# Designs tried in a protein design chat: VH-VL binders against Rho GTPase-activating protein 6 (ARHGAP6). Part 9

Target 1, 202 residues: Rho GTPase-activating protein 6 (ARHGAP6), of Homo sapiens (Human) (o43182r401to602)
Amino acid sequence: LSLNPIYRQVPRLVDSCCQHLEKHGLQTVGIFRVGSSKKRVRQLREEFDRGIDVSLEEEHSVHDVAALLKEFLRDMPDPLLTRELYTAFINTLLLEPEEQLGTLQLLIYLLPPCNCDTLHRLLQFLSIVARHADDNISKDGQEVTGNKMTSLNLATIFGPNLLHKQKSSDKEFSVQSSARAEESTAIIAVVQKMIENYEALF

## First folded at step 20 (VH-VL; from w1 with heavy chain L103I)

Design x3
Fold by OpenDDE, fold request of step 21:
Structure x3 (fold): chain C 202 residues (1-202), chain A 122 residues (1-122), chain B 111 residues (1-111)
Amino acid sequence: as target 1 above (202 residues)
Amino acid sequence: EVQLVQSGAEVKKPGESLKISCKGSGYSFTTHWIGWVRQMPGKGLEWMGIIYPGDSYTRYSPSFQGQVTISADKSISTAYLQWSSLKASDTAMYYCARTSYDIYEHYWFDYWGQGTLVTVSS
Amino acid sequence: QSVLTQPPSVSGAPGQRVTISCTGSSSNIGAGYDVHWYQQLPGTAPKLLIYGNSNRPSGVPDRFSGSKSGTSASLAITGLQSEDEADYYCQSYDDSLWAYVFGGGTKLTVL
């Protein structure tokens, strides 16, 4: 049975960020890798945390909103893909290619409903971003600037925050040890596959 | 120990091409940004661009966009800065630096190469 | 002109306290971007001195401290030593220029 996620269980912050970025951020070169204002992001986060009905509008920086989304996902007590299923997700890479998607789908079904819905929304969004990575010509003949963010780039950015065993106590995002490098590669590979195949997973 | 070793000094003529290198060691090369910084003689520091070797994503300063090419070969932990056609005004010291960052993409350069002096004269 | 403004030079006697200012604008420091500081000894590559406004990397003495307020940042050096004679640069990000930016640098002379 294909899960039809009900977005009602998607955190408002996540949905709002995705909507805003889908509307205003798809042509932003380097989206998610451009500096954001700590001050403005903090303010937005506080408003959401207080339950304020925040409407993200055009005047809000796409970079701030991008940072807000990343921050939220990072700050989850349990990563979106859960610590419990971490090893299972990583082990999907050991399977034959034809078995990987089916197994990923199964694992996704094992997620808490809220996590599943959130993951669906996020992957849908990231897939859209990835589709806009390259420069294109619109149907109207206008040049559309690509954002230069491929599925690999996005997986690199989001992967470590979605799938991990230990919370990094350090405010630094950089992987400090070589031992963690291999783990990072696997995490990125899994998340990249999910971004590229999100429609088949749900 | 984290180290960045850059290629040696270069003396070139205007119009010539050049590619200088920066080799990282003592850390995971693929998971850290590498930035390039120019310092003209007797002048301050100028950010040129940055590359993430793991996925080869590259950003340029608008002032250097189209003027140089930044690349990396992760198999040998080496980053590159190259010119297709040098100008006399390209005479400067060029530094590579390992770049740390946070979730807000605030970047800082925590380890620096020794620099590569490039002299362009007719 | 540098996006971030620093005094061209500062001086102090050994043991004294000196401060180096870094003045930005609403599009960089004032916009909420962190400030970092670098020390460049004569004839050498820059070295990270302060990151994230006030953090010291390992090996940097506690004589060095950074702060940020409003549109400006400051580097303070206490107990000035002869070895502190160098150029100092602040660095941040400017969202109007879409670039990481450095100050013009300050030459510190120890008298």
Scores: ipSAE 0.924, ipTM 0.956, lowest interface PAE 0.4, mean pLDDT 94
Fold by ESMFold2, fold request of step 21:
Structure x3 (fold): chain C 202 residues (1-202), chain A 122 residues (1-122), chain B 111 residues (1-111)
Amino acid sequence: as target 1 above (202 residues)
Amino acid sequence: EVQLVQSGAEVKKPGESLKISCKGSGYSFTTHWIGWVRQMPGKGLEWMGIIYPGDSYTRYSPSFQGQVTISADKSISTAYLQWSSLKASDTAMYYCARTSYDIYEHYWFDYWGQGTLVTVSS
Amino acid sequence: QSVLTQPPSVSGAPGQRVTISCTGSSSNIGAGYDVHWYQQLPGTAPKLLIYGNSNRPSGVPDRFSGSKSGTSASLAITGLQSEDEADYYCQSYDDSLWAYVFGGGTKLTVL
């Protein structure tokens, strides 16, 4: 992982993508679900991997940045929520509702510090995206179009990239999101709960 | 075995409503997109839109936005394509297709229904 | 009308090789969006032949292959058989149209 040593143990790529999307992507309909350029995303990824101080600007497509964030999370050698804790995270759904949130807090505490900090940053960002899902009226009285990305939609997209048992050596699993989704119903429910309860978890 | 079974052919008049169906089996219905594709008589294939039954998220081709409604009922593994008021120009073959995707949101249609022929005669 | 241009027809003799082109632009294939290919036999639904530029799903013989270069993609069919007579479509994403698009189709005739 690349770290941001000034603030927390969050990879620079993750923090940069989240910042860019918070500035430019909150009103983008279907953010994370619109096609992106594989070529441009790979170029950006290579720049971050080489330690270049990449400045994500307004001219960078929000869809490319969204794909970059998803790709980074998918490609982590161990998933952000860790293979070690996979069964524990899934099994929180078997608990009584009043026990589920507290158990998630414990599991998050058990993550390596870098994973915990990264999850914190990511859930903060995803909760903000979800709060902009619906159309609203600004303080100025202007109509603001929502992005249509609810907490369920975001969990559906991010869950398979954050928690899975399959190692990345399976070609189909490693490149096809639909293959990852086939294993992910419980994971999606866990991640949705994390997004919806972000403030209580951290 | 993955199968998509569509409802039967329809003969309609302009102004009538219509809802056609696509039932998926042999896979987890909620973990793939279902796309709808139009083929006008003697013409090629045209993407209309998609739905993710797992979370009900729907996206339309701009050329079809407002022209049709795409929906799904995951309890019976069925997707729908619906018109509130048919036009003669809606005469076409309509396919549903299971749609796979990658991290860049590139979509491909890996299994197809048999098609539903819709004829709208004035 | 399609932003992905295919020749209207191609032909070849049994056992020979044919190539079907799919020509796009900098807003689709040239921008790095994958190309997929479909076969539509007469009177039937389309069938996936190639996804992600060059990958074959299970059950598609290796005499079908796909490639992409620049703003264009190509489907190659070797060892032509009479049952290959069909319409063939490429498909990609166009970011200026914000839509998934099919090519106009190519009718393959096996002579």
Scores: ipSAE 0.812, ipTM 0.895, lowest interface PAE 0.6, mean pLDDT 90
Fold by OpenDDE, last read:
Structure x3 (fold): chain C 202 residues (1-202), chain A 122 residues (1-122), chain B 111 residues (1-111)
Amino acid sequence: as target 1 above (202 residues)
Amino acid sequence: EVQLVQSGAEVKKPGESLKISCKGSGYSFTTHWIGWVRQMPGKGLEWMGIIYPGDSYTRYSPSFQGQVTISADKSISTAYLQWSSLKASDTAMYYCARTSYDIYEHYWFDYWGQGTLVTVSS
Amino acid sequence: QSVLTQPPSVSGAPGQRVTISCTGSSSNIGAGYDVHWYQQLPGTAPKLLIYGNSNRPSGVPDRFSGSKSGTSASLAITGLQSEDEADYYCQSYDDSLWAYVFGGGTKLTVL
C-alpha cells in the first residue's frame, strides 16, 4: 500500500531534521557520532514544541540537528516501533532469511499510521546516509569524502531508541552487560535489516 | 567485567619507533570508542585521540595530530598507539580508556587501562 | 595549557566539605557540553567519578557530587576521608577545538 504522500503523517521536526541533514550532513564524517550542544539542541526543541515554524538552515550545526532527531525519537512516549510489537520484531530474526522481509513488512503495516510514515521517512533518510558512507569520486572527478556511517553504525545509533521494551533510566548509550548486549545485538540487526531494505518494506 | 589491559612498560631511545597496545574485554569492542590519554610525569591528563574500532574512524587532538598514529584490530579487540620516531618529550604514562556516551555524543571515559609507561632517554 | 581551569590544589580536614571548580568557556561547558570528573589515586590510573555533570557510576559514594552552571562545573566532596586524597580532573568537549579537553587537575590533600 503506497502511502499517499499527501497524507504523510511525519512529524515536522523529523522531516525538517532529515531534510537538513540530507542537504548538509551527508559528507560529514562521523555524523551522529560527534558531540552536539545541549543548549542549542534544547533551544531548537523548544521552538518545535511551541509550534514555531523553525527553518533549519546552513548555520545550524549538523551535529545539533542530528542530536535533535535522536532526542525526538528517544523521547517518544512509545518507541517508534512500539512496545507492543517489540517481541514480534525481534522474533523476525528467528525466521528464515527468505521470510524475514515479508514479516517485517507485515509488522510495519501493523504500526500506527503516524509511526509507519515516520519510520518510512527515517529509514529513507538513513539509507541515504549509509550510501554516502564510503569515499567516492564524483562525476566531475572530484573526491567525495564518505561519512563512514554504515547501515550497521546507524542501526547501532538509532536501534535502541526505535525498538525497546523498557525505558532504561540510564542515559548511557553503552552496552554495560552481556544480557544487554544480546538484546542490543538483536535490535541492531533488525534495524539494520530495515535500513538496508527500506525500499522493499514500503 | 569490562577490562582494558595495556602492554608493558617500554624503555626506548630517541628516534626509535614504538607501538603499544590496549586490549578490551567484557564488552562489545567494535561499538565503543577507545581513547588514548597521555600523562607526563607529574603532569595532568591530556587527550590524544580516539578510535572507533568498528570502522577505524579516528580523531586526534590537534596537539597530537601527525605525532602519533592510533589504530585498532577489532578481530582481537585491541587498540594501538604508535610513534614513528620517539622523542625524549614523549616520556609519559599512556592510558587507554573505553568511551561511553549519550545521545548528544558527550563522551566520557568509563573504564581505563592500567597505563603503559614509556621512557625515552638517550 | 589546559582548556578547562582547575585550582592546582585544595585541602580539607577529615569530615569537612571541599569543592573543586572547573572553569570553561562558551565553546565547551558554556555551550552545553557535559562535564565529567575523574579521580586519580596516587600511582593508579584515573577512575570515573562523575559523568554527565552529576551522575555517579556504580560504586562511587554519594558524598561525591557534581554540578554545572554557566561556564563552570564543580565537584563537591562531603565527609572528607583520608582515602580521598588524590588528583581530580574535570573533562568536557570543546567544539572550537573539536576535541575532548581535560582540566589541569586538582590535588586534594586531606589534612
Scores: ipSAE 0.879, ipTM 0.938, lowest interface PAE 0.4, mean pLDDT 93
Fold by OpenDDE, fold request of step 21:
Structure x3 (fold): chain C 202 residues (1-202), chain A 122 residues (1-122), chain B 111 residues (1-111)
Amino acid sequence: as target 1 above (202 residues)
Amino acid sequence: EVQLVQSGAEVKKPGESLKISCKGSGYSFTTHWIGWVRQMPGKGLEWMGIIYPGDSYTRYSPSFQGQVTISADKSISTAYLQWSSLKASDTAMYYCARTSYDIYEHYWFDYWGQGTLVTVSS
Amino acid sequence: QSVLTQPPSVSGAPGQRVTISCTGSSSNIGAGYDVHWYQQLPGTAPKLLIYGNSNRPSGVPDRFSGSKSGTSASLAITGLQSEDEADYYCQSYDDSLWAYVFGGGTKLTVL
């Protein structure tokens, strides 16, 4: 289902970050895995939170903007895919491959409208990033540097923040236990599938 | 208990290839970065690169890009550092370290291997 | 030569307070990247001492403390003990070099 842009309920921060990174970050090697300034990210976050009409421009570091996006998604009171649907999303992996996408579509439909719109925008963006993972030649014959971020990489980075049962209070992003590791694998797999098939899901 | 155990000391000649290993235990190997740090004799610490075993993403210091290869085998919780052709200047202690990080990608090395001494001499 | 500048050596008597400075620039510490500290005892691998500017890992005594201000960081050791004799390294990230960087190290001698 194509959402009318006029009625899309994508947080301004998310949309702004995605737009900025689509414009300036697609050729950045290691995007989302390069250090960002806590100071600058904090400042941006505060501005957005205050409702300031922030315009992310070329002078803004793609790494800061990347971190801002990750931080926002992490800090959502309820994860983007919701705690309620967590188990259902994970269980899609137990289905036959032919049934997985249909089930994911259904689950996405069950999301709150804002979540659904945000997910659509995010997956669209991540899909674009993934398509630019490899080096390529432009139409004019110029070499274009890949960002080296595959769907797996992106799912690894974003998955745990999009789909989880409990919000981690830890500042550390690393998975701490073996039990959580298995869960992490499943989360990553689901999100990777969504990134790779986002066009079919909406 | 988190442990990183590195392979033994190496004595090599210039031009030879070398692959040293770092085996992690006591934690989820696939969900933690592994960094490599060089320490030349009597010198300070130098970051070489880092790998995320879960997806094999690797990043190198610009100073070491193309000079070494970092890899990992998650099935045996082992990370590797390898040279195709050693130089005398590669003589150093090499440490692997489990790397912690936050969403800002500020990395720190919270557990270290015992180090692998590599001596390259003609 | 190191991106992060440390004094090559510091010394103190047992029980004293010593500080080790780590001076960076606007492209690392001043840019808002965290500083971490490591202790390396003679003949051993480094050990994490402080992470995230001021956090102590489990097992690190509270007599070790870290701080950051502007383009510099500092490691303070109170109640100096003989066992504290070691090399200390600060570490951060430099966005101009696209690399994680260490200080040159400081040799602490306990008199």
Scores: ipSAE 0.922, ipTM 0.954, lowest interface PAE 0.4, mean pLDDT 94

Design x3
Fold by OpenDDE, fold request of step 21:
Structure x3 (fold): chain C 202 residues (1-202), chain A 122 residues (1-122), chain B 111 residues (1-111)
Amino acid sequence: as target 1 above (202 residues)
Amino acid sequence: EVQLVQSGAEVKKPGESLKISCKGSGYSFTTHWIGWVRQMPGKGLEWMGIIYPGDSYTRYSPSFQGQVTISADKSISTAYLQWSSLKASDTAMYYCARTSYDIYEHYWFDYWGQGTLVTVSS
Amino acid sequence: QSVLTQPPSVSGAPGQRVTISCTGSSSNIGAGYDVHWYQQLPGTAPKLLIYGNSNRPSGVPDRFSGSKSGTSASLAITGLQSEDEADYYCQSYDDSLWAYVFGGGTKLTVL
């Protein structure tokens, strides 16, 4: 059993989801991109919202838990990276590669403490997921199936919910206009950079 | 206006390779899934697989896994479906479709190409 | 057999109300996966008719409606018109098959 650090200001839901997925979801092909039950996710969300001490166990679908995590991040009143710092994060891409990480680190430091802690936990988790993207051989010599989720994939999935000016509809997650495509690309690039360099950022 | 234009009808022999195309326009190609759906003559719709052009993530129906290859070139907003070796049983209409989705990964096909008829016969 | 069961055919007279059922199971509709509907006119590509159980895309008349209950979904067409003669397919996801699935299709004949 792998023990994850306890983050004092990380929402219980986020930490629980990450722990569950680290334990049960790392070998799931297409994790975060496989259909989940709206019914089951709704039930879990309601339990967490009610303050129930929910224990996510093996019987809980990794897909439902994955969806729950995405849903929570989406539903934050202010995105995790905040609307205030949106432009600053995007503008990091205009900097020289050598100065991007330092600037990102500074911006992360400007986040509210709870956001910073949550971001740290999330990026740590996502980096672990990304490291399990490819097939590998275990220490026991057994083949371990990769989940096929690279940092790019994960940034594509999570980026728009972490960094945005306006929330998208819950019924349509895709970018609608070409004008927003460039923005989407930038968001994904920033989040991908953070996933790949989370250890240097914190 | 959202449009998907597919390549023309194909007449092939068993054992031949084939690659058909689907070009999207009028929307952000990189931020929408493209699905492929087979319809055999006089039969219903069958989901084959799906690709996200932005990161090239691809998923196949278990029934079509290993049978076809789905790919995309985002630089020209084109998705592809290809066979390495066609069979007579591959004779069907093939549709590409822009696919919308939510955070639960419930997918639906909101715009369809006109279809590509593939005929495989000796 | 299709994972989602539809009647092979339904018919109605102009102006009437018709309903097309889509019966699933605990591994798809009953598991909480959304149902979508498509219309396929003769000799044409399918068209999205309903998404997310009951939502109409732009351009789809309000005489088309979708609903979901338990392990089944339903497409209702009111004020049936001659141009409604087509094949109709429901679509969802099945977690036991690990696939997006279609119904077998229903041929609607306008008498």
Scores: ipSAE 0.921, ipTM 0.955, lowest interface PAE 0.4, mean pLDDT 94
Fold by OpenDDE, last read:
Structure x3 (fold): chain C 202 residues (1-202), chain A 122 residues (1-122), chain B 111 residues (1-111)
Amino acid sequence: as target 1 above (202 residues)
Amino acid sequence: EVQLVQSGAEVKKPGESLKISCKGSGYSFTTHWIGWVRQMPGKGLEWMGIIYPGDSYTRYSPSFQGQVTISADKSISTAYLQWSSLKASDTAMYYCARTSYDIYEHYWFDYWGQGTLVTVSS
Amino acid sequence: QSVLTQPPSVSGAPGQRVTISCTGSSSNIGAGYDVHWYQQLPGTAPKLLIYGNSNRPSGVPDRFSGSKSGTSASLAITGLQSEDEADYYCQSYDDSLWAYVFGGGTKLTVL
């Protein structure tokens, strides 16, 4: 089952952030791991929440926009991959490698339509970011700086916000206990796999 | 209890290489940043860089970029700071610190090692 | 020269209130980056005192408080005690330097 782009329902904030970062953030070293302004991010969030037609432009810091995207995903009442499907997603890692993608695909299609569409857009975006992790030379011979954000890095950053049972504290984002470390590893692994194989999943 | 234990004091000559260590315990080493901070004698604190042991992502202060190498071995919960060629100006106390952060990537150092004194003199 | 400016020294008598200022700019504190504070007792490693402008970690007495306004932050110590004699550092992030930055430190003397 393929999603028709015409019927895709991605939150405006998510789509705007992804578009902005695709345009301006792909060569930013350490994108999503660089400090952002709480004040500016708050202002942007409030505007989006009020339904204001916010246009993210070049003058908007890619770091603020990156933080805005992370914050939105974190603040979802139910994580993007849903609490209901949490265990199922984690258990995909117990399957044989050749069965994992098929199962992930099935789980993705069990998501609410909006979640599925949002996930597709996000994974597409993250895949693009990951492809720009390394330094390269463009076709015209120009040096292109890599952002140094691999699929693992991105999964580490986004995984806990996409797939979790408990909401993280607003004051601290790090995993606090060893017991949760194993869970974190599994979450990261699942999300990394999805980033790397998003085209096969949708 | 969260604890960071650093390697012992070092006395070196200019041009020598050095690798000092910081071992974390009492917490999930792979899910917390480790930062390195320099304090020259009688001076203030200087952030050098930071590493996330879980994925080995490393970031340096521009002032220390290319001057040192930060690494980690998560299998033994140890972070490293190393020099390929020491200078007299590298004489300082070096601290490792567990680093906490929020979604805005505001970092703070919540637990510190005891420090490693590095003395470089001819 | 430190990116964040602190007074080199402050002093107070036991029981008094003292404040340590941390003055930044539009590229750090004024840009919306949080300020953290550290205490360094003589001959020891720094200790986290305040994080996120005003939060106290476990074990830090409530007589320590932090605040932030505009381009500056402040650490307040009430009921000054002899054991408070130490160096205090503020810390934030500077987006123009692309670095986490410390203040120059303030030596607090208890008279």
Scores: ipSAE 0.921, ipTM 0.955, lowest interface PAE 0.4, mean pLDDT 94
Fold by ESMFold2, last read:
Structure x3 (fold): chain C 202 residues (1-202), chain A 122 residues (1-122), chain B 111 residues (1-111)
Amino acid sequence: as target 1 above (202 residues)
Amino acid sequence: EVQLVQSGAEVKKPGESLKISCKGSGYSFTTHWIGWVRQMPGKGLEWMGIIYPGDSYTRYSPSFQGQVTISADKSISTAYLQWSSLKASDTAMYYCARTSYDIYEHYWFDYWGQGTLVTVSS
Amino acid sequence: QSVLTQPPSVSGAPGQRVTISCTGSSSNIGAGYDVHWYQQLPGTAPKLLIYGNSNRPSGVPDRFSGSKSGTSASLAITGLQSEDEADYYCQSYDDSLWAYVFGGGTKLTVL
């Protein structure tokens, strides 16, 4: 058994995807919104599912890795933010603005430890992606094109995959991202707030 | 139930600006992409770009980047395609289409507008 | 030329089966991108027939079916009827072009 950091309960798939995208994907225009190979993503997923020590390297497409991360979160039997806390999370939007962050912090604390650690890793990653959204000038004086993925864009993509009401018999809901988005408008606002205020929540 | 209604035919001269519209109804406007597709006379279909009205994110085909502007006003469930300076080669039928997607960003156009014929000639 | 190649025309007699091919490459269909199909009746907007290689939306008869193998896809129409006379387009994504692409179209003539 290899010794890993003992204090974090983050699935290796999630941590590996976040690391790869932090290294290779921060300057990729439209990351998470560019087409990926279903075949290659399924192969990677199967490798992780078998418990093989998978290494994501430069030759792996950032778009395939982005899709892998989204797929993992979508396919969790219970959403990362849990169905139990669904109503509590969306009701934070009804609170006074100054009360919302403190309540979100408490709800995050109520998550199972693995879910809390995974959310921590994910929000850390998403906040970094959002900070690279805008064009900038590097220290060498070179113009750097931003990735165009604001906190709102990321919440729009990830919100439906982090919290939803599951409908087991609804094939469209299980396969089509549009169906999940139709039922997730409130959680998108919550997830946006979490990305934008990441450091205050942890 | 799902309907996309486009603005009427346009006859323009080269150099003029134009903005055509696509109004969606019968579905949640902010949770589907709206794509724009060109069909030149006697030719096939060409993808121009898409917009996600929920967050205003746009993506253009490289062939059309910088040539048109795609936008949306979600308060009236309407998407737009706009030229700042038309060319005779812009003469075509332009369709908007509601676009569904999956987790891999594979897109398909499940409902189409009736088309807007744009004619550009001197 | 489109990166998705379709025959310019196909014909068949009523009641017969016809197929329309969509040939791509390793940068599109061969890379694992789904293929979708559209029917465009004369003078009308396109209509979705098949999405995700083989799924039929509501209202599309089961006479229409799609399949994908290797770098190619195929649309099959069984029990050919006169109202099937139309243009048919395949659509996928191409990694090299960074674009969603349509095939050049196939005119189906019912004899």
Scores: ipSAE 0.796, ipTM 0.884, lowest interface PAE 0.7, mean pLDDT 89
Fold by ESMFold2, last read:
Structure x3 (fold): chain C 202 residues (1-202), chain A 122 residues (1-122), chain B 111 residues (1-111)
Amino acid sequence: as target 1 above (202 residues)
Amino acid sequence: EVQLVQSGAEVKKPGESLKISCKGSGYSFTTHWIGWVRQMPGKGLEWMGIIYPGDSYTRYSPSFQGQVTISADKSISTAYLQWSSLKASDTAMYYCARTSYDIYEHYWFDYWGQGTLVTVSS
Amino acid sequence: QSVLTQPPSVSGAPGQRVTISCTGSSSNIGAGYDVHWYQQLPGTAPKLLIYGNSNRPSGVPDRFSGSKSGTSASLAITGLQSEDEADYYCQSYDDSLWAYVFGGGTKLTVL
């Protein structure tokens, strides 16, 4: 896939999806957990693979864009957090709480530059989504229904695709063994901590 | 193998509360959704809602929003369906089902409980 | 009325082929949501038969097959056996209802 300009090395698909969802999806109840069209997502993926001028606009469903982002992260040849650092990331949970963030920051520093930039963009986006989870009052004084997607919910969705030992297919993603489940719990906890502490990590 | 065992049949009066259960075994309870499906006597299947026990995220069919509560206790691998005040029209068979999904959030019910018959009559 | 329309009944002789249709709309099957199929034997819970339009879970015979085209889906059963007598339901997602939806069901009779 084509990257953004050298100074930030974020895949255009990732940046485009994040931008679209930041503009149109922050108030969408259940974003990332609502059904999308396989046909439309496939078409969008093909357009990104073919051209650099894909523009995601209001006519593109936030649910299709959400699925496109998830699909891209799942399909990466090496997970975003890398197989090499898998055990190191998981083991941060065994450290004393005050040591965990600093160790995560060091591990992020060890990522390849494009992985680090992409993680930065993704965590920035996910932290924004999580901040819109709860109902609130807009600056106009109107009540606004939150998107209901907490940092735990987002980590549950994204964690297994960002950090794992083996690739998953659609079928394998849907049916997980007990051993994979314990592994997923640790992965989810690590990613949740990253989302919740985004600013401290970068 | 994967099993979902539901609590026994219930005979209740209108206005009473009720909580029925669905215990999962043979798989990791926190890594799959649990859905609830109603089947009224002689009728088809109706989706009521779904919970992901791993993070307690719950989604209701708009037809059932506010009428039931779906919850789970992952420490005992059990999901629940609860009414605060039963009506005669709640008489039905209630199934829990383990729910699989793909990245497009297309859901299907791959293992089903045996059902809990709830009868509500004066 | 169900948003996924199935014929109320279908019949066939042993050894024959039957098909069961599931007709939807632009807000469900036509919008690109998968179709799944369930078999419900008399007095029992439903059982998954087909998922993702055409995939069979382990233990489902290959004489059961599913397909999807346009706004409709179809379940085909070849080599019909008396044990196939059951109610069959299709299921998908409807984005207008914001709900998972089942067809009204089809009772299959083996003659």
Scores: ipSAE 0.793, ipTM 0.884, lowest interface PAE 0.7, mean pLDDT 89

